Miniprotein binders against p81326. Designs and how they scored, part 183

Target 1, 226 residues: p81326
Amino acid sequence: MLHFGGFIMEINHISKILEKEREEYIRNKVEEYLKQGFSKDDAVNKANQSWRTYIGHRIQDVIYNLLKKFLKDSGLKVTTDKALNNRNLPEELDKVKRLIAINYGEYLFLPDADVIVYKVENNDIKIIAIISVKNSFRERRFETTYWKLKLKESPVTSHIKVFLATPDKDNEISYKCPNGKPKKMRIILEYELDGIYFLKEDFEETEKAKHFGKIVEDIIEISKKL

## First folded at step 14 (miniprotein)

Design v21
Fold by OpenDDE base, second read of step 15:
Structure v21 (fold): chain B 226 residues (1-226), chain A 83 residues (1-83)
Amino acid sequence: as target 1 above (226 residues)
Amino acid sequence: SDLEKRAEQLIEFAEYLIRLAEEYLEEGRPKIAIEWLDLAVRFLQMALELARKNNLDELAERIEKLIERAKELIERAEKIKES
C-alpha cells in the first residue's frame, strides 16, 4: 500500500510538468506567427491551437510509455493508432488493426485509440482495452463514448474495454454533482465507459472513476478473464 | 520476485523520462528538461527503496548509478539555463 501512494503522487506530477511548459511554448509560437505576418490576435489564437495539439500528443506519449513499461511483465503488449496507420504492418499489428475496426457497411474505420492493450496467446490476438487520453474536454466531449458504443455493436469488438485517462485540468468531469448540480458530462462518460482514470487527486472516486495509478492493475485483472 | 519486477518497471520508466529530458535539452529547453529529470530521480528513488528492502544489492547499485547520471544531467541543464 505505501508504495502505491508514492507512485500515485508521482503520476500527478506528469500533468503539472506539462502545464509548466505552456507559457514558454505560447510565447515562442506567438513570436513565430508574428514573424510570419499574422496579426497579434491571430498569432495568439494559432499559438493556443498549436499548444492544444502539442500537449495532447505529449501526454499521450507519456501515458503510452508508462503503460508499456508497467504492463510488460504481465505478458501484455501495447500499441497506438499511430503505429497502425502504416501500409506495411507486421502481421501482429495488422491483426490488431483488424480486430479494433468498426464496420460502416462499405467502409471500416478505426476508433480513436491512443493506447491499445492486447495479448497474444497461441498466435491468437485478443484486444483487452483501448485507452483514450485527453488533456481537456473543450472539444469532442463525447467522442470516446461514441467509439465505445460503436465497439459494443459488434460481437468482434464488444468485449473491448474503453477507458478514459485525463488530468481533467479544468475540473469538467472530476465531480458528479458539485454544489448539488449534476455534471452531465461526468455522468454520461462514467455510465457509458468502462472506467475513467484521473491523473490528479482532487476528484470524486467511484467504482468506475479511479486514480490513474490503478489502471495497470485493472487492465491485468481484465486480461486474466479474457 | 514481484518486487524486483516492480523495481525494474520503475527503472525502465525513469530511463524513458531521462530520454525525454534529453530531447528537451536538444531543443534548447533546459527548464522543462530539469523537471522531467527530477521526476525520473523520484521514480529511481522508489525503485532503490524496493531494491534495498529486498536485499537486491546489484540492482540497488545499478539504480544508484542511474540516479547519479540523472543528477549530472540536471547539473548540465542548470548550467545551460543560466547561460
Scores: ipSAE 0.844, ipTM 0.937, lowest interface PAE 0.6, mean pLDDT 92
Fold by ESMFold2-Fast, scan of step 14:
Structure v21 (fold): chain B 226 residues (1-226), chain A 83 residues (1-83)
Amino acid sequence: as target 1 above (226 residues)
Amino acid sequence: SDLEKRAEQLIEFAEYLIRLAEEYLEEGRPKIAIEWLDLAVRFLQMALELARKNNLDELAERIEKLIERAKELIERAEKIKES
């Protein structure tokens, strides 16, 4: 743990800020689209689509900077899939890219790895975790589980932890059914993945499904076991 | 020391949050900028407590200046918001 009080609580406050931003963003975009002549229903739909695109980048950036700042003194390094797609990769990042690539016969593809945590030990690179950021599950419901299952197939990548980070604003995986049972998507994602970090207040926390503020201490603890 | 490293981590993340808030101000979004700045101040206050408890006077002064900067940005954002 970081040995100071309130840290997890303050990190979790990010979820409240994102929610306030969503409300303001949607209101402003709806007004904008109404002025352009769209119907109320179309304006709301377009505003929600715009928010999903916009906030995904923000969440990824926040997670990257959080992990980069707080993991540096634990011997851990952080990069992104955008960095790995650079044509002129530093040697270290080229090795990282190679260690997470999945083989499809003649072709190699990167998993959906928005943020990647690794360490350099004994001059070797060890991938610790991949964080996939999803703002909604409407279109790519089980994409993260697909990549987890593919990584699990290889001895080179089977140790890599795969996490989902999501505000889940539409309650697609955090809301319970009327009978108290978790939704099917929540059950599958929690079963297949190594963890889910929610950027929201209201959900049932489990050993694998946690408030976002715990991500730093969890990754440090995982790295000690590798 | 370990405590200095923790204080530095808090400072660096707060600096990121301040830069993020500046982006929101440039976009004409002072309400959200204030939210990020308030969070930055809270991380800086945690760092300040660590520095003071361990008699790290130079670090404490640096943190106090960052808190002043963040609060100044909040005041500017409040004025923009009221406009």
Scores: ipSAE 0.813, ipTM 0.930, lowest interface PAE 0.6, mean pLDDT 87

Design v22
Fold by OpenDDE base, second read of step 15:
Structure v22 (fold): chain B 226 residues (1-226), chain A 83 residues (1-83)
Amino acid sequence: as target 1 above (226 residues)
Amino acid sequence: SDLEKRAEQLIEFAEYLIRLAEEYLEEGRPKIAIEWLYLAVRFLQMALELARKNNLDELAERIEKLIERAKELIERAEKIKES
C-alpha cells in the first residue's frame, strides 16, 4: 500500500504551491487595478479580495480532481454544485441535484457543496458525502455547519455526511484549546460536522479531525454502509 | 489488483497536475507551472514504486514515460522563466 506518510506529505504541498502564486498574483492585480484608476490602497485591497476568491476556486478544483481520481475505482462518482447549476442536466446529475436539495417550503435550495460524492446502484442514486473546501475562514465561518444541520432535518438528506477540507492556513481551527483557551470555531465545527480534514501537518488530531489523506478511505467506508 | 488501481489513481492525478501546469505555461506563468510539475513527478514516483514492487513492468514503463514528459516540461518552463 502507498506509504501513507508520503501521500500525506504530497497533499500538504498542494496548499504550499497555491500560496506561492500569491505574490505574483497580487502584484499583477495591483498593477491592473492601478491602470483602472484605483488608488494604491484600493488596488491592494481589491487584489487581496480577488486573490481570496481565486485561490478558493483553485483549491476546490484541485481537491475535486483528487477525490474524483482516488474514488473512481471504488465505484463512487464525484460532482460539484457548479456542475449542478446547469439547466439541462443529464438524468443522473438531475437526480443528484434533487437528492441534496434543501426544502424551504415554496423553494428548494442547494447547500454549498464544493464536492459531492455519490454512488449509483441499480439505477438508484445514493448521496454519500458533501465536502466543503475552505482555504480560509475569514467569511462565513459556520456556513458548512448550517448546511449540515439543514440536511439533518430531512429523512431524504439526513444520512449525507458533511466534511470540511481545509489547509487552515491561519490556524483558526487546527487546535481545540491552544494555550488552555477553547477555540469556539474548532469545537463547534468538529461537533456539528461529520469530519474535518486538514491539508497540513500541524493540527490536533481527533476522531473527527484528521489529515486529508484519510478522507478517501473514510468515504469508501461510509459508502459500504449505505 | 488494489495496488494496480492505486497506481493508476496516482497516475491519473499526476496527469491532471501536468495539464494544470501546461495551462499555467500557456498563461506565461512558468514559475508556478514548475511547482505543479514537480508535484506531478512525486506522485508518479510513488506510482512507479508501487508498479516496480509488484512487477508491473508495462505500468512502470508508462509511468517512466510520464515522468520524462513532466521533466521535459520542467526544462521548457525553466527556459521560459529565464527568458
Scores: ipSAE 0.844, ipTM 0.937, lowest interface PAE 0.6, mean pLDDT 92
Fold by ESMFold2-Fast, scan of step 14:
Structure v22 (fold): chain B 226 residues (1-226), chain A 83 residues (1-83)
Amino acid sequence: as target 1 above (226 residues)
Amino acid sequence: SDLEKRAEQLIEFAEYLIRLAEEYLEEGRPKIAIEWLYLAVRFLQMALELARKNNLDELAERIEKLIERAKELIERAEKIKES
């Protein structure tokens, strides 16, 4: 590896950069909304909603570039759901799309796959993992688990690892309840998914719930078994 | 070699972080740009250590120039932040 610990530590530092940006972004947006006449509570709520929309694209881009750069020499390739929705799709990406699409009778839909890792072996494509990026669990709490369960129904897709990547700034799945039990949403997501990568410092770490910096090595190890 | 491939991975990711920081600077956000630039420098320092340990002088020189560029952008961002 790249000097054990050092590389992982620096990747984990991305979480601190994102948190620093969040603090600055929220302060600026709160001030903006207050000038427009909103109450402090409304301004804070609107600023947090704005942040969640804004940062989702940045997190997806960072994950994509991280995996693309560090997996390339492991025989792994990386793409995005945005690339797969392009009308003029290269043959290789068309095959990737077909291998992750879920059948609903006359219709095919892609799962919630912001970033996709695959390998080409002997002119055949094998999907290794999909990463879903979530910034909020208010409305679409179990969307990623729904897609995991659908993928498990087919022999073609049942091997695909489904990961969640999240800052979880609202602490919806990071901390335990007062009685020491993990929150229901955390229990279900961890049980059904293959892993959760937190882009934050403080959370209840388990075998499946890890700091983001471990994602590169985990994917490499998974690919060796497939 | 495997070592050169590892150094190249670090360099390519650092180059991505430098481009990302330049986007923040163009948007008038020097404080966040500085954070990404320092991370880029740290990845380049890891690449530099690998290059020097293995006597890859030409690669080390290329990495040193990238570190210098990143530091120049940090100085520019610090100046903008003060303004």
Scores: ipSAE 0.833, ipTM 0.937, lowest interface PAE 0.5, mean pLDDT 87

Design v23
Fold by OpenDDE base, second read of step 15:
Structure v23 (fold): chain B 226 residues (1-226), chain A 83 residues (1-83)
Amino acid sequence: as target 1 above (226 residues)
Amino acid sequence: SDLEKRAEQLIEFAEYLIRLAEEYLEEGRPKIAIEWLQLAVRFLQMALELARKNNLDELAERIEKLIERAKELIERAEKIKES
């Protein structure tokens, strides 16, 4: 138990470290855009948008590597949607790609899948979970929910667990009913998704809303039932 | 053992963080690099505790060397920052 507490605490530092970079990043980007001839207001807006994209990728990469390392000994493999966006894929990854694809009639499209967890048994691939990593919910608030619902529509993908991992910096989904007012986003995300995992301490814990430190164990447990 | 596996997982993640910090150093961002290195050290310390509690002396020695390396990188980063 003590070791788990320490691990949880250190996970919370990931988001904090990433946040410390913001001020310097914004300043540098504003200067860059000013030099390009943008107005001050435009430069600030562009810098903020650039930051959102940048920090989103950074946190995704950290979480991907964390899950990859901590799931490895359980015989579980981890990949990303980015890794699947190649014309020439190894057979294993090509199978993974096909097993998460959503049917739109004439077209197959992949869900947003920042992290994909799967196992290989007797040359058969079983997709276990998709983890969406979001630093903030300013844009595309229900995108993960959409993909979860789409995955449920097919017997091929209906078993795939969809999780959201977030530091929830702006406290948009940390509590269900702060001050007696229901937070629509928290309620819907928790209802539709298989779990929400927070990279922070200050949140309302429920059966589906947990600290990110529990995600490894939860995924391993799910993998044993599949 | 399960504890040995956990220690190795912590080590591998810490090694990733060290590589991440090195990328920040190459970008001329020593402040953030130091933060990642400090986090790596804390993960390694957790691994070290596990190794010591289970009398895994060889593993403990390996972890201590990694901690030392991370600390040396922190010192280097601090010098760059002051520079």
Scores: ipSAE 0.846, ipTM 0.937, lowest interface PAE 0.6, mean pLDDT 93
Fold by ESMFold2-Fast, scan of step 14:
Structure v23 (fold): chain B 226 residues (1-226), chain A 83 residues (1-83)
Amino acid sequence: as target 1 above (226 residues)
Amino acid sequence: SDLEKRAEQLIEFAEYLIRLAEEYLEEGRPKIAIEWLQLAVRFLQMALELARKNNLDELAERIEKLIERAKELIERAEKIKES
């Protein structure tokens, strides 16, 4: 937060822009499908499926650029899973890839690391955090926790913080049951991961489950301990 | 200075948001472009406050020009929205 305040609040406003885009997109797609003769229920379902496919890359790009711009003066660098999957990598990114890869016998795989934060000290790479960006949890509910648990198994990667960033449009992990208890998926994700950053307004904040705008300062704080 | 670095971070992120909004305009989506441009203006206004408080006149002038550019794009987007 800057001296005159408001910095975190403006970052959190990204959540409102994403929701406005979703509302416009869904409204337009529903109208389109209704004109094609689909029922109201089918039109709504198809519109929601279309949105999930459409917006995922936009959210990843926004998060990547936010972190890259605001972390650079803390000595931190930011890259993406897409960049690490290039055939010809610069030496620095090749080192990042090797330090985050998980061994499965004769095979190496990257975790679900949409955005990766690292630092360089005298040509040595230290991985600070990976951020998994999830637009939906339908069939890939515990993918991020699987990767967190695998990273914890090795002394080389056990220090790496694993964060989830999500708008949670379907209220899959931000919705409370009527008795006030969070859903099983929320409980498991929050317990296993180092943090969850919501790109939405309405949820119960905890030490680990925070509004997205806090991610920059949290990562800077973590990096100072390494 | 730390404040000058923070102003530069705000400027660079706002420049990203302006480029993003231009993509939405090219796709014929002025309503969403306006949302991103308005956010860019707010980040630039924060940067301008920092520049002015630290008597960084050249930086302040650069930020003012970026704010005017973003406002021109908002006006253009509003006209497209009405079309």
Scores: ipSAE 0.826, ipTM 0.936, lowest interface PAE 0.5, mean pLDDT 87

Design v24
Fold by ESMFold2-Fast, scan of step 14:
Structure v24 (fold): chain B 226 residues (1-226), chain A 83 residues (1-83)
Amino acid sequence: as target 1 above (226 residues)
Amino acid sequence: SDLEKRAEQLIEFAEYLIRLAEEYLEEGRPKIAIEWLELAVRFLQLALELARKNNLDELAERIEKLIERAKELIERAEKIKES
């Protein structure tokens, strides 16, 4: 335990930085599209889509590096879907890939596992958790839940925790309806997944929906039970 | 010790944030670079507090040098932003 009380607060500051970058990025892209002759509405829509694509890699990279740095001394290793798709795959990562791959007949596909946490014991690999990073829930609303349900079907993968990490800047799953109830998508995601970690400051925490800074200790505790 | 490992983890994450900020500076984006650098300083300050509280003088000195480097980068970014 860190015990000096600032860690969670400083991690929450990532959401403020992402918000400042979004505001600047969208302003610049809207101006760019307007100069190209697009209408105001089209320019705004295109700018928002561009932002989602652009920032996705940044958030994944930040989460990867955070988990890698803070979990290394707990006997835990961290990798990414990009590393697992490398042509020059080391034996250890090849084993990780095989332990999370889902069989579709003659084809094997990786789940939406942007970041993977695992441990190595007696030359055997145990997958602890996969983290799916989502900036928006537009067309691929339940992708993470689909992969969670697929992983539950196999004794090899059924123990793997599936987490969602998201800034949820558009308040797609952190906003409550006017009657105070959570949105349908939030209810489904929270029910099906093992946890949701928000990279944003203002939301109501539950047992499964938490500030992102809590993910480090949660993963360490899970690993002790596996 | 476990406390030294935690301090080292904070330092390593801060070093990542500094490298990230340097990328923004290379892309001509000093305003966002400053945000990441200030966050790096905050993590280094947490590490410094931990090191000082536990009388880890050599580690504290190393952290202080990293804070100074990050602050120098903030000053450079502020000058770029003003121009």
Scores: ipSAE 0.795, ipTM 0.923, lowest interface PAE 0.6, mean pLDDT 86
Fold by OpenDDE base, second read of step 15:
Structure v24 (fold): chain B 226 residues (1-226), chain A 83 residues (1-83)
Amino acid sequence: as target 1 above (226 residues)
Amino acid sequence: SDLEKRAEQLIEFAEYLIRLAEEYLEEGRPKIAIEWLELAVRFLQLALELARKNNLDELAERIEKLIERAKELIERAEKIKES
């Protein structure tokens, strides 16, 4: 238990470190865009958009590597949608790609899958979980929910757990009913998803809303039942 | 043992953070590099506690060497920052 507490505390620092980079990043990008001839307001807006994209990728990479290291000894493998966006895939990854694909009639499309956890048994691949990593919910608030619902529509993908991992920096989904007012986004995400994992301490914990430190154990447990 | 595996997981993640910090150093961003290195040290300290509690002396020694390396990188980064 004590070691779990320390691990949880250190996970919370990931988001804090990423936030410390913001001011410098924005300043540098604003200067860059001003030099390109943009107005001050346009430069600031572009810098903020650039930051959102940048920080989103950074947190995704950190979480991917964390899960990869901590799931390895359980015989679980981890990949990303980005790794699947190749014409020539190894057989294993080609199978993974096909097993998460969503049918739209004439077309198959992949869900947004920042992290994909799967196991290989007797040359058969079983997809265990998809983890969507979001630093903020300013854009595409219910995108993860859409993909979860689409995955449920097929017997091929209906078993796949969909989790959301977030520091929820703006406290958009940390509590269900702050000040007696229901937060629609929290309620819907918690209802539709298999779990929400927070990279921070200040949130309302429920059966589905947990600290990110628990995600490894939860995934391992799910993998044993599949 | 399960505890040994957990310690190794912490070590491997810390090593990733060290590599991440080195990338920031190459980009000329020592301040953020230091933050990642300090986090790596904290993960290594967790691993060290696990190793020591389970009398894994060889593993403990390995972890201590990694902590020392990370601290040296912090010192180097601080010099770059002051520069």
Scores: ipSAE 0.850, ipTM 0.939, lowest interface PAE 0.6, mean pLDDT 93

Design v25
Fold by ESMFold2-Fast, scan of step 14:
Structure v25 (fold): chain B 226 residues (1-226), chain A 83 residues (1-83)
Amino acid sequence: as target 1 above (226 residues)
Amino acid sequence: SDLEKRAEQLIEFAEYLIRLAEEYLEEGRPKIAIEWLELSVRFLQMALELARKNNLDELAERIEKLIERAKELIERAEKIKES
């Protein structure tokens, strides 16, 4: 029960499967753009941008479905920011949206919450956590920390845990001080966020930096304290 | 019944992976579909171990049928990959 060794190994396979399709996807997209009249350099750049969008949606969907299946029997519900942006929201999701929205004077915006975990007690909704899913850190490196800091400003949202989930294929945040050189991004993300969950074998584990296989148990424990 | 709930969670996630693999097959990507199907079988095997250890015979039979279905899809994907 408590060990989850096999589960952890299988979770690592998710990122490996996603990476396996990269070469063919990029090659096909390059061919497509070349047929449209783009130069080779432009076609390659556009194909890589397309891949980042495609893989980002895929890993988010996989994580969403994993959390939804494994949390349902603990009285927890899971939704996405995509679902919250639908025109006709059920009353429950409309309440979820209002409970995570951030106030900018006259305007109200949702944080970049790829996956949202909440519970319903009586008729009241309590938001437990939001998970930001990042396949790479080449762009928008500290966006998740911005949202965490904004959520902390309000008593309505300050209790919400903000987590990052990532394969971190390029080892951008896997280690705090490789070769004696501090990695600013890893250090800041770990400091400001409530946790980082890695979908990979090799990373520096700390109290806040764990394998993704631990996320289900952690969320359940957090929900019991709320 | 916590172990039975765990087995059901593994089954439901495996069913999602099978559906995902079917999408890749429809898109003409059997190689990646096989990877997702193999992963679904591994989750189903974890569920099967839990079911058998707890003498949940009906659940074990259901899991075994899902494993066979996933294996049949792998065989079909292998044939598509060859063509």
Scores: ipSAE 0.800, ipTM 0.923, lowest interface PAE 0.8, mean pLDDT 88

Design v26
Fold by OpenDDE base, second read of step 15:
Structure v26 (fold): chain B 226 residues (1-226), chain A 83 residues (1-83)
Amino acid sequence: as target 1 above (226 residues)
Amino acid sequence: SDLEKRAEQLIEFSEYLIRLAEEYLEEGRPKIAIEWLELAVRFLQMALELARKNNLDELAERIEKLIERAKELIERAEKIKES
């Protein structure tokens, strides 16, 4: 067992560090947009939108690299949907891309897949898990659920586990029934997804809702059963 | 050993964090760079503890050198921040 306590605590710092950047980032972007001739209100709105995009990418990159390093020794490989958005893919990645594609009749589309975990055995690729990384749930609250449901519709993709990783800064899904009132989003996400992993301590733990520190072990265990 | 593998994983992730911090330094953002470097040091300290407990002296020495490098980068970043 990784001395699980210290590692867990340090994982929680990832989100905290990213949050410390916000004030400076917003200030700088507001100034930039003001110089471009936008109104104060427009500049603030644009800066906030820019921040959401920026911080979203940052947390995804950190989590991707974390999973890549901690899964490597288990023979598991990690990629991203961005890496698959190329015309000339290596054979391995082209196979990965095809194995996560969702059929819409005349078209195949990829699910949102911030992190894709797969293994290669005897030149065959098995997709193990897709991890969606969300810093906040202000937009596209059930997008990950949609992709999970779509993946279930095909025998080619139905085995793929779909996980959500989030710091849940606004406590939107940290608890199922705070103050006796059910939180619809938490309940639905937990029901539909294979797991939710929190980059924080203050959450209601369940069989499916765990600390992010457990995701590596869970993925390795799943990989052994496939 | 499993512990050696874990130590190596912590090292590799810490090296990523150090590179991330260097990117922030290049962007002129030393405050955030320091935060990432401090996190890297904490992960390296965890790796060092694992190495020492398993009498992996060569690995321990490697980790100590990485910690030293990270601390030097912190010091550099602090000087930039104060300037």
Scores: ipSAE 0.840, ipTM 0.936, lowest interface PAE 0.6, mean pLDDT 93
Fold by ESMFold2-Fast, scan of step 14:
Structure v26 (fold): chain B 226 residues (1-226), chain A 83 residues (1-83)
Amino acid sequence: as target 1 above (226 residues)
Amino acid sequence: SDLEKRAEQLIEFSEYLIRLAEEYLEEGRPKIAIEWLELAVRFLQMALELARKNNLDELAERIEKLIERAKELIERAEKIKES
């Protein structure tokens, strides 16, 4: 790779692949549910629910592998909240878990950190960023901002960058309202979070709201300052 | 070298994409498998260009075999798609 522009463009092409998969997946699931005797409306609703669960895992896996492969030579390591929930953790991951946990009095809970980027220096660990993957904002619209605000309360976690990654297929936060103003949810998410990476082609770009392909370069730049 | 590290990153991500595509083929989903395989080939071609410009013959040969493997899978997927 001689030029990063080409690399970014190819990573952004993942958005098109996910869009093609959504169309095929929904069509096939609708037909499947119709054959089972569901009404057209019920079949569409069930297909969309099935897609939401399925693609969430796929996006998390793609982001994890992308960051793990391209960050390794920058002194950065990548893990997942699923890995941190294992009973017998390696010492390094146990330290990561303790450094990202949020204090609720007598209790410690992990934020919704689907993918976690950290570095190891002289056997000490520093958390760089967490990426939260969301493909729907219907019931938990401000969940990622809640975790960001909680992390800011502690000097141990206040430096951690919190990013949202989303295809936003329903145009819940990428859609521009009539009068050319963004929806309140988009304004709040962009204000509180350190960045939003969209896995889609058309949206209003800002310095914080970017195409997904920039995530690798952005994390490397952030790590140089932390 | 930094160029060898970059080529290796591209190779490793492409290997992931090929494995992902193989899962789609096993599920009988050739259209999506082809999309991931074509992306893998493009990243491998970037890696191959880096290897060739730096006269890394063994690395170039390894990358060429991966490209051949990905293209074989694309051909298989195209046949399934036509069924």
Scores: ipSAE 0.825, ipTM 0.934, lowest interface PAE 0.5, mean pLDDT 87

